Miniprotein binders against q53ft3. Designs and how they scored, part 11

Target 1, 195 residues: q53ft3
Amino acid sequence: MFGCLVAGRLVQTAAQQVAEDKFVFDLPDYESINHVVVFMLGTIPFPEGMGGSVYFSYPDSNGMPVWQLLGFVTNGKPSAIFKISGLKSGEGSQHPFGAMNIVRTPSVAQIGISVELLDSMAQQTPVGNAAVSSVDSFTQFTQKMLDNFYNFASSFAVSQAQMTPSPSEMFIPANVVLKWYENFQRRLAQNPLFW

## First folded at step 3 (miniprotein)

Design aA6
Fold by ESMFold2-Fast, scan of step 3:
Structure aA6 (fold): chain B 195 residues (1-195), chain A 97 residues (1-97)
Amino acid sequence: as target 1 above (195 residues)
Amino acid sequence: SDRERLILLAKWAAILLRKALRLARQGNTEEAKELIEKAILYLRRIEKLATTPEEEEIVEQAIEAAQEALQLLEQGKPDEVEEILQEAIELLEELIQ
């Protein structure tokens, strides 16, 4: 139903379903993440009148989750890019003499998607620093994300003879990734608004 | 695959019915009816993809439950609507797993 992409990491397409209408992606080592892309898989669109509210959660110093609304995905806008760097725990600068013994809490955050009525979503206000609103900023991020994703994915390329059956993993042929990358990069360079 | 498409459709049908149940609890009967009607359209699509007798039986029961929920909403019986919608959701969960 949904996908989640972080620059330099393998795309996630198997969200953990925690309720009929709620899906979660784990983000390990989230402090190294600046942007997250959330998107609909192209198989089946949202029912009319429905969309997805996208949330970001991180563990606070006590291990309690803090959920923040990032934005939305809909049939009309089935992918969205979010900047999460300003939403991470520990926003303040380290004190030079006090930070030497600090113990970091577990570094796994989550992206949550809640399927909701569009009318309900219209009444919600996302955090102000999450959505990428500039075409130039989006284009720059997209190009870097494409480069990092392709390089990362290619590093895991194996022949069919080397594959071990695993019911928990999905595999994409390297040739398909390369063809998509080259085509998308070409289109992006010619017209950033082609999608 | 057809199986993967069936599972995705079943997930959307369950979401629609879950939202309908919440709306019915809130007394929002009109919107609840609309969501149940949409869920039935998804169930009809699932019916065309069902290949095993077990899958076919589950889908038929879910359609009947959703249709009964519509009748109960029209009759002003929200408590019975909650029970039958929960049954339909559980049937879809069984289909998915």
Scores: ipSAE 0.359, ipTM 0.756, lowest interface PAE 2.8, mean pLDDT 76
Fold by OpenDDE base, second read of step 5:
Structure aA6 (fold): chain B 195 residues (1-195), chain A 97 residues (1-97)
Amino acid sequence: as target 1 above (195 residues)
Amino acid sequence: SDRERLILLAKWAAILLRKALRLARQGNTEEAKELIEKAILYLRRIEKLATTPEEEEIVEQAIEAAQEALQLLEQGKPDEVEEILQEAIELLEELIQ
């Protein structure tokens, strides 16, 4: 029903059902995780008028789980990206997950999904910095990618006077790269989904 | 697989009915009715996926229970709904096992 993805790790498609309306993924070594993707597998949609509230739990200094509402997944928004790296110092919120006797190693966090009425979900307030809009995330990623490429390419830039003849190699003027970069930036700013 | 789908649908139906039960207890009769109606739709889908006579019987009983609960709520008898909804939930749990 649900999947959970952490970059660099295998996708999790088998949530532990801890209650009729509650599902949990374990996240080992959560301290190394910046973002988590929660998504519906597409097998069965939520009933009309229902969705999933997504929670994150991490052990506090006493080993007790601290749950925080990250955001939501719905039929209309079947996937979401959450930043969890900055939540480690946050206060716990009210959550539908009881004392789960999960033998937690201190390094294991959890993603919990609670199936709830959309009206109830609308009354809940996610932690402010957890929900990454898909558009914003994409824009940020793209920007970083562009910057990375530009920096990489520019590091190889040499003046004509510094060039050693290499007839077997093709050269691209640096101004072409810059022009491409500027054009891409402009297009991205106008429409993040311009391609 | 059809079996997996049946189980998933049954889980959804159970969720809906449990929520309906809670809402009915709280006096949220209209919302409870809505959830029961949705559960019935899921149950009908399960009925189509049932492959054994036992499954068919369980689903049929669950539908009847859900319909009765809905009728009772419409009649303004929420106190009588709890037992019936609980029966329906138990039937669904049997399908999930």
Scores: ipSAE 0.103, ipTM 0.560, lowest interface PAE 2.8, mean pLDDT 84

Design aB1
Fold by ESMFold2-Fast, scan of step 3:
Structure aB1 (fold): chain B 195 residues (1-195), chain A 97 residues (1-97)
Amino acid sequence: as target 1 above (195 residues)
Amino acid sequence: SDREELIQLAEEAAELLEQALELARQGNTKEARELILQAIRKLFEILKLATTPEERKIVWQAIRAALEALKLLRQGKPDEVEEILQQAIELLEELIQ
C-alpha cells in the first residue's frame, strides 16, 4: 500500500506489518539521511474517512526507540516529503506504537505508518517542523517519480491485457516494480536533476 | 499457513460486517461504522495474503462495497447499507469456498 524512498537507496514497497493498522520501513545508516519520501502505491486507496499518520523512530543513547510524528498521507495528498535531519536529538512524541515488539538495531531507524481516522489525525501535532523548506522543488520531484511509475505500470498493463484480459484487475507484479526502479535509477544517474 | 490465515481473516471480516448490518438496522450508525472500518482493515490484510488475481479481485470488490456502505450510512440510507453489506459478505463467502 505504501512506498518509502531515500535518495541513493533502493525504493521500499513492502512495509513490515506489525499490527492490522501499523506498517514499518527500516532505514539502516539513518545518520546519513536528510529527507524521506512516503507515498501510496496507488493500487489501494485509504478507506473513506481514513488516512495515514507518519512517524519517524531512531534509537536513543540507551538503545530505546524515540518516536516522532512527521505528518500525514491521505487519498487527497498521497505523497509527502519529510526532513529528518535535526530530529535525531528530540524527545519522542505521543504515538500509537507503544511497547510493540519491533526488531531493531542501534544503527537502524524506522518509518512508521499508522492507519487512522481523519478526525483523529486532525487532533495530532507533528514535531520539529518536519515539512520540507523547498516544497516546490520536492513537490516536483515526487510528481515526476509518481508519473514515471504510473507511466511504466500503464505500459505493462496494456501488454498484460493481450494475454489475460481483465480490465478490473489492478495487480502489479514485483518484477514490474523492480524494472520501474531500474529505469528510475538509470535516469537519476544520467541526470541527477531529473527528479 | 497463508491460506489458513486468509480464511480466518475472511471469517472475522464477514462476522464484523454481519454485526454492522444488524446495528445499521437498529439505527446505531456510530457502532456500525466502527465495525465496518475494522472489517476494512482485515480486508487489506487478506489482500496481502491473496495469491491469485481472482482472489485479489474479490477482495477489492469487498473493500469497495464496504467503503460504499460507509458513504450510504453517512447519507442515511439504511436499506442500501444493508444491501451493499450483504454483497460484501457474499464476496467473502465466495473467497473462502
Scores: ipSAE 0.000, ipTM 0.107, lowest interface PAE 19.0, mean pLDDT 69

Design aB2
Fold by ESMFold2-Fast, scan of step 3:
Structure aB2 (fold): chain B 195 residues (1-195), chain A 97 residues (1-97)
Amino acid sequence: as target 1 above (195 residues)
Amino acid sequence: SDREELIQLAEEAAELLEQALELARQGNTEEALRLIWQAILKLIEIRELATTPEEKEIVLQAIKAAFEALRLLKQGKPDEVEEILQQAIELLEELIQ
């Protein structure tokens, strides 16, 4: 039902269901992530009166998840862009040498989506610096993300079609990528301010 | 027919990109961006009508070029846009044949 996109990485369209109405995407090496796009694939809408609350989680110094509310996606606003670079705890992470050959606790964050009633969502307050602040910034970032994602998808179709896909990486059909792209472009054309 | 519709849409998309290039040269960035977006929407429709893998690939390359042109134009680099928009127009002309 949902997709998650980070610039320069494979799009994720297979969320793990961890509860009846809760879905999670893993974000490995999250310290290198500045922005995340969460979107609906357009195949199945939310039931009437429901939407998705979007959360970001990272492990604290004790290894326990710290969840923060980023924002929402709904049938009327099926995609959202979040800046997470200001939300990550750099103080709990010591990088004295910066070398990858040094054994450390893996830095894996998560995007969580909780399917909730719209009335319940209206009572919640997202963290103040997560959402993209202006329409101009949102449209520019969205176009850049679509461009980067589409460039990656095009590169995959041209060069990877002749090569064996890596089984350790998440693989998705090009048609899923194109359908998300088409749905977002159609929505943007109908109302550029729909976000 | 689907073929006739595809050709018509490709001609319309090429015309939009040519107009966008002229507007970009004149410094009318906002209108140029609007026309590039309209061209992209036409390209998406063309992809639905395309029947062969070759046609679909040409359309995908044109979409990629249009998005790259849009990004560069937003960054205030109109001089870098001309070559990319010309590439997209050439791809559409190849599609029409």
Scores: ipSAE 0.000, ipTM 0.128, lowest interface PAE 13.5, mean pLDDT 67

Design aB3
Fold by ESMFold2-Fast, scan of step 3:
Structure aB3 (fold): chain B 195 residues (1-195), chain A 97 residues (1-97)
Amino acid sequence: as target 1 above (195 residues)
Amino acid sequence: SDREELIQLAEEAAELLEQALELARQGNTREAAKLIYQAFKKLLEIARLATTPEEARIVIQALKAAYEALRLLEQGKPDEVEEILQQAIELLEELIQ
């Protein structure tokens, strides 16, 4: 359902499911990470009225996880960029993970995604400065690339459902790729904030 | 010209994939994935410039190969990407020549 990206690292798309509504990505050597990106793969949307609350956890001095709310992803906003470099000494946020994911390794952090009602998400306050505005050029570049990939992956999934019965025989029809690229360029030219 | 631009992009994409293949052989999956992603971007641009059915067929197959290679690397299977990356490089060679 979800992907997690850190600059200079292999993109992760296989989250560990720790409950029916909870997913986790491991971030080894997290002290070297400044930004983390969370995005939906586009193959499975959230159920109507639902979204994902994105949490960051790091081990405290006793090796216990300290969870902090970073922000949200939804069907309407399927990717988000978070700055975590300033969060390693903060207070823990109220979180739904409980004791399900205890980590004691000093260099391994986690990104947690909890599928929640949109109304419940609206009542929560992310830790300050976690969500990145689009002023940073790296953030703008990363956001555009992820939106592009998300849209492409979504189109690819639709094409596979329509064109082939077997995933092992999958291919991308030329007209789908070309139409997607033309639409993206046209929309970007009409509205630079489209991404 | 569109043809000259397409050839330049194909040469650049092939070089990126050749470098990615060598990195994958060394077990450096992180850097290999970065280069494949950069090649993937160039392949999307080639798709925009394709004017013949043959050019479109080749670039779509190369896009599929690059995407599959990225998936295998994220699954921790760098040994399985060699054939797929070589196929993508051969497709780009066919497109250039």
Scores: ipSAE 0.005, ipTM 0.133, lowest interface PAE 11.4, mean pLDDT 68

Design aB4
Fold by ESMFold2-Fast, scan of step 3:
Structure aB4 (fold): chain B 195 residues (1-195), chain A 97 residues (1-97)
Amino acid sequence: as target 1 above (195 residues)
Amino acid sequence: SDREELIQLAEEAAELLEQALELARQGNTEEAKELIRQAILKLWEIFRLATTPEELRIVLQAIFAAREALKLLEQGKPDEVEEILQQAIELLEELIQ
């Protein structure tokens, strides 16, 4: 099975299985998402000679999904970071989800994973620069994680200021930092071999 | 002290990665992989002890680099691990200082 992580959101590990070999994650409020991490949970490897093709979809003006191939995950590369900001225009790529009645909500994007033969995957071309697996992409991810921390801490500090007579004396208690780290750790709590 | 424990773990992780790099250079891929796995476990302990955004950023980047090195060794590409392991070691040196 698979997980899906967006900076600032709870990790998703319960993909909707829409076919024997196809899995989907919902991405609500996708306009605010820049990067998505897809990874294998480590409990079930791909069968020999197989891997996962990772797709992104968003609803078009008629509410129909437009699918684009982002990249791949395999037993040898069980996680990948994808940049999805800017992928809302243009035509969708060829994809295996075409005939499926996948339950969709308007304004909700999806990540799709199709289990395919490695030989078949090697013949595919991912859209543009969506697949990013480098120090730079991980730096962007960690920066968004830190932004999430500051948003959480700032929200808490504002609440404290409303209860004090002097907002200029605001400070962030150590327990707020600990709560954020605990929440973040839960979102990233995966086997070290897969993160 | 959490800070002293974090520094000790960073030193131990760096030593494991330095030894893994030398083993990879010698073609001893399986032992190199095992030391990298041990280093990653220590990096997650550093993550648990990290209290500042800077410590958190550094250790997460080190985890990513160590995991990438492990992946390259599993793919039979030991010549590609030197740069990424050196990056992980340098990140841990930032924590030690």
Scores: ipSAE 0.005, ipTM 0.135, lowest interface PAE 11.2, mean pLDDT 69

Design aB5
Fold by ESMFold2-Fast, scan of step 3:
Structure aB5 (fold): chain B 195 residues (1-195), chain A 97 residues (1-97)
Amino acid sequence: as target 1 above (195 residues)
Amino acid sequence: SDREELIQLAEEAAELLEQALELARQGNTEEAQELIMQAWEKLLEILELATTPEEEEIVFQAIEAAIEALELLQQGKPDEVEEILQQAIELLEELIQ
């Protein structure tokens, strides 16, 4: 349902579902990250009256997760850019991931998405100025990029075909994403106008 | 420094967009799209290095212009991208000043 993008890294389209209404993306080597883009894939909308609260979590000096509210994504504003550079030494906020307070690897942060009532989200205040903006054109561009990625990934899946499709799921195996990235890197290396 | 890296990336992104514009003028929409997508990835890297709200706003405007150009090229309208790509290039030139 969701994607997560960081400049210079593979786009993540397969969040780990940790509860019926909670999804997580891992951000390794998070100290170098200033901005994160969170977006909906457009295949499965939120139920009416619902949206997604976006949280950022990093390990503190004791390895305990510190969760902070970044902002929101909704059916009407399905993508958002968040600034996290100022949050890596901040204090935690109220969060619905209490049961997820597990000691983490020191260099790995997380983006958490909690599906919540829009009325509840209206009562929340994101930390600082983390949310930059929600741009509909950016969402359309991201969807087209993902369509190109899925078309490429589908070519590999079909060549390996005889697997049954899951029409209600939005999931792509990590090995398919890796193959897409390897192909992209090879294309970059052979074209001098390409980077 | 972060400033030097930002300037280098902005110059590279601008060059990619200039090349995309020339390809679009020739009606080569497929190659133009690839170069815009490469520029877009560099714009995201520039965003990671931007330290002021003013810098961030310029980069976001350049990203939006690149998206609009890509959409027009995907629709087979290369004649309509010149002003948009030139706007993006000028934003990047403003950023490095």
Scores: ipSAE 0.011, ipTM 0.354, lowest interface PAE 8.6, mean pLDDT 69

Design aC1
Fold by ESMFold2-Fast, scan of step 3:
Structure aC1 (fold): chain B 195 residues (1-195), chain A 97 residues (1-97)
Amino acid sequence: as target 1 above (195 residues)
Amino acid sequence: SDREELIQLAEEAAELLQQALELARQGNTEEAERLIEQAIEELEEIERLATTPRERKIVRLAIRAAQFALKLLEQGKPDRVEKILQWAIRLLEMLIQ
């Protein structure tokens, strides 16, 4: 239902569902992360009157989780950019993940999404002014990521005549990658927050 | 018992939603809509039997998911119905755990 994007890393599209209303993405090596993009995939919308509260968690010096509310995603605004670089040493905020059985390693942070009533979300205030309002910055970041992925994938392209069968390898036609890239660029140009 | 009745209704609702999904795939949207409406009625009865905040929350999410699937069928968007119905079925599986 959700995706998570970090500059220089593979996009995550398979959130771990830890409760009926709670989803988590793991962020290894979180010390190097400045911004995170959280977005809806565009096929499973929120139920009417509901949205998602987005939280960031990292381990403190004792290995205990420190959860902070970053902001929200809704059907009307299905993606958001958050700056987390200033939050890594802050105090925790009130959060719905306190009773969750979530396993953590010392070097891994998490993005949590809690599906909540819009009325409940309206009563909450994000900490640390994490939300980024610039659509242009998001568009440029996403375009660079698409270009990087396409260039990387294309560097491994081989012709049909050069494909030698290997039992443990699969090949994807370059044209499929190109079509995906072009379709995604088209969607991004129409609405940077579409995905 | 109320708990056993809730579990049976949840299993029936999940089966109705699975059948609705197959009918939607076949282009039989009228029958799919009928089964989703029947599932919603059963979900509303489950909500009346629910005793914990967790149970009520799961059922309410499932009701809204099923209602949204119904709206998508009415709008001629059956490709999106599959994923929302699968989510509703998953919620019902969580309910009976």
Scores: ipSAE 0.005, ipTM 0.263, lowest interface PAE 10.5, mean pLDDT 72

Design aC2
Fold by ESMFold2-Fast, scan of step 3:
Structure aC2 (fold): chain B 195 residues (1-195), chain A 97 residues (1-97)
Amino acid sequence: as target 1 above (195 residues)
Amino acid sequence: SDREELIQLAEEAAELLQQALELARQGNTEEAERLIEQAIEELEEIERLATTPEERRIVRFAIKLAQLALRLLEQGKPDKVERILQLAIKWLEKLIQ
């Protein structure tokens, strides 16, 4: 039903179902993660009147999860980008995972999705500035990423004089994709809003 | 209509790229390359059918991504191919939606 994407990592599309209405993705080495994208796969919509509340959890000093509400996904807004770097304990919000006493490895965080009534979701307040955009942030992020890649890749095109058989076709060096990835990651780390 | 034909071709191209992604994941490089090449041919036809600058921009970028994935497979770099094909599929979804 859901997907989870972290820049530079394999996309996850197989959430662990921990209850009939609750799904979890594991995020190993979470200290290196700045942003997480959560999206619906588009094959199974939410039931009418329902949506998904998106939570972030990390282990405290005792290995107990600390859950924070990041935002929401719905049929009308099926994707969202969240900034998880710098989130702190003590900005407590009510959450349906609250009483879960599962212990995890210290380096593994989790994204949790709870299927809830839209009316219930409207009463909840996400922590700080976790949501990067209130509009379709995944579409905006993807457009910016693709624009950046296309512009970057185009800057490495060889001259028309070296193009055969078609002089109108652009040639991109083999390592440009890797150079783009490095450049994009560097810029995103320096300015998360550049996307 | 041309619009319906464009959407159908975009759906077919996305399906070909998704199948190619799974084949690449399984290490079946030759069949993945064949499906990517077929997808590129369909994308080129979509470019001819496109009537708006935005549609043409989307298709052209999807073609570039598919061509890059093909080159990476030929170079034995399958770890980057999956991500590139996923991006191409997401780009094509803009034409269908």
Scores: ipSAE 0.000, ipTM 0.103, lowest interface PAE 17.3, mean pLDDT 69

Design aC3
Fold by OpenDDE base, second read of step 5:
Structure aC3 (fold): chain B 195 residues (1-195), chain A 97 residues (1-97)
Amino acid sequence: as target 1 above (195 residues)
Amino acid sequence: SDREELIQLAEEAAELLQQALELARQGNTEEAERLIEQAIEELEEIERLATTPEEREIVRRAIKFAQWALLLLEQGKPDLVERILQYAIRLLEELIQ
């Protein structure tokens, strides 16, 4: 039903279902995570009138989980990006995950998704800076990832004259990478959900 | 002189990156990140001090590698972090020569 994506990590598509209406992703080494993408897999929609409240849990100084509402995903907004880097400290909010003894190692945080009524979700206030605006945020995130990739790849760019022979390696012309980048950007601009 | 300052900053940045590399190996990601960020700040200053296009390009590449190192740390890829930081350090060594 849900996926969780951290940049540079494998996508998580197998949430731990801790209740009929609650799903949890573990985020090891959460302190290094800036953003998390939560998205619906598209296999199972929310029931009519329902959506998902997305929570972040991190251990406090005592090792106890602190849950904070990040935002929401819905059938109409099936993905969201959340900045969690600034949430590594703070006060917990009311959360539906109760006393779930989630044995957490200090380095592991969790993303929790609670399936709730849309009307109830509307009454909840996410932590201020966590919700990065939906489509724009996704586009921005993707753009940043693309830029980072391009910057990374380009940093290795050398002229043919500067190339050191490495017969064990294959090389991709920089122009191919650029073309891919441009094509991706164009597609992203046309439809951020083209993939 | 500007050149002397550039060299000094480059040496310092290289040292920071080396320390970051070691910290990353040790699993001290937070401190490694801090040092890389500091190195990036110094690299940006070096870029300002650079007088030739070649120097600027070297520094820009070093910055890119340092930035990627941060991303790789976030991704939990310490082996790649090490390699990337080594590239950045080598670039700085080239800059100083």
Scores: ipSAE 0.008, ipTM 0.209, lowest interface PAE 9.0, mean pLDDT 80
Fold by ESMFold2-Fast, scan of step 3:
Structure aC3 (fold): chain B 195 residues (1-195), chain A 97 residues (1-97)
Amino acid sequence: as target 1 above (195 residues)
Amino acid sequence: SDREELIQLAEEAAELLQQALELARQGNTEEAERLIEQAIEELEEIERLATTPEEREIVRRAIKFAQWALLLLEQGKPDLVERILQYAIRLLEELIQ
């Protein structure tokens, strides 16, 4: 029901459910991450009055997770962009993951989502200024990705005259999809906010 | 008393959710949904009987998780339902402590 995206990496849509109300995404090589996008997949909404609190965790000097509240996702704001580059050495905030014993390697950070009542979420204060946009950035990002894919794939379109004498279907070579993905990754790596 | 009524309704709601959980495991989604809807009605009555902010919070959370389980069943995501319903049952057990 949630997705997590980091520039230059494959989108993650399979969060690990670590409790009835808690989901996590692993972020290996977290020191290279500046921004994280967290979003709802859109097929399963929250019930009215409920939402998700988004946390970031990294291992401290003794390998223990340090959790920080980044912000929220709700039915009304189902995606958010968070800047985490300044948070990797900070101290943890009060968080609902405190009672959980999650074994993590020293180089792997996590995004945590805690499903909470909106009343409970209203009482929580995000650390610093992690949220970079109040608009639905997932829609903008998805539209840009879709436009990028369409434009790239269209560049390989051929007329019927350029096909075999008996073609009845339009075929897209498998390598065209791979080329699009590689081009998108390259552009994202050069400017993670190009979308 | 209102307290005795709250406890009885909480026990009934917990049993409905437990039955719904077992029906969901069997693939009987329609009957599971019906029992969850029935449990939500009882939870709403419990919320009206709750007297402290702490009790109200527990009941509201149970209602919302039961509603979430219902949405997940309707969307064909039964794998997530079991844990969510078990949590709602635990919340009701906490309520009657």
Scores: ipSAE 0.116, ipTM 0.572, lowest interface PAE 5.6, mean pLDDT 74

Design aC4
Fold by ESMFold2-Fast, scan of step 3:
Structure aC4 (fold): chain B 195 residues (1-195), chain A 97 residues (1-97)
Amino acid sequence: as target 1 above (195 residues)
Amino acid sequence: SDREELIQLAEEAAELLQQALELARQGNTEEAERLIEQAIEELEEIERLATTPEERQIVRYAIELAQIALELLEQGKPDEVEEFLQLAIQLLELLIQ
C-alpha cells in the first residue's frame, strides 16, 4: 500500500499493520536522516473520501514515543516529502551537566500512516515546516484555488440561469467573491486539504 | 516489449541524474541544471508511455524529486541537491525491479 524512501537506504514497501487503519515503518539510525519520502505504491487506492495522515515518532528521554503530524497523502497527491532533521531528540539540547548525561537512547524512529476521513484530515494542523514541495506545487495550489473559485461561482450561475433561460452574461454578486475568499482563507489556514 | 522499453528509458533517465549529481559535486551548476532538465523531460515521456497506474505514479514521484533538486540548485544548497537526486534515482530503481 505504502512506500517509505530514505536517501542511501533500501526502499521500504512492506509497512507493519498495527491496526485496521494504521501502518508503521521503522527508521533505525534516524539521527542520520534528513528527509523521508512517503508514497502510495499505486496498487491499492484509498477508499472514496479517505486519505492518509502521516506521523513521525521518536523516543523521548523516557523512551516513550512522541508523535507529530507531518502531513498527508491522498489519491490526488499520493506522495509527500518531509524534512525530519530538527525534529530529532537531543538537537540543541544543552544543560549544565551535559558531560554527565551519557544515557544511550535507542536511535529508532517510526513513520506512521493513519487512514482517516478527508473531512477529519482537513481540520488537523501539521507541525510547521516539515513538508517540502517544489515551486510546481505552488502552481498546483494556485490551480486548485482557481478551480475552487470557479466551482463556487458556477453554483450561483446555475441558480441565475434557472431565472433567465438564455443568459448572455454570467453575473456573480460581489459579496459572493468576498465570502468565498474569507472561507477559503480560513479553511486553508487550518489545512490545505480542505478543498 | 513496452515494459522493456520503459525500463531502458528509466535507466537512461537515472544515468542522466547520476551525471548531474557528479557535476553538482564538482560545482558545475550550469551543466548539472541542464542534465536534470533533460532527465525531467525524459521522465515526462516515460509517464506518457506508462501502461499501469503504478508505473505512472512512481515516475511522477521521481519528477517531483528532480524538480525540487533544481530549486535547491538555484538556492545554492549542494548537499540537499545531491540528496534529492539520489532519492529520484532510488525511486527509478524501484520502477525497474
Scores: ipSAE 0.574, ipTM 0.846, lowest interface PAE 1.7, mean pLDDT 77

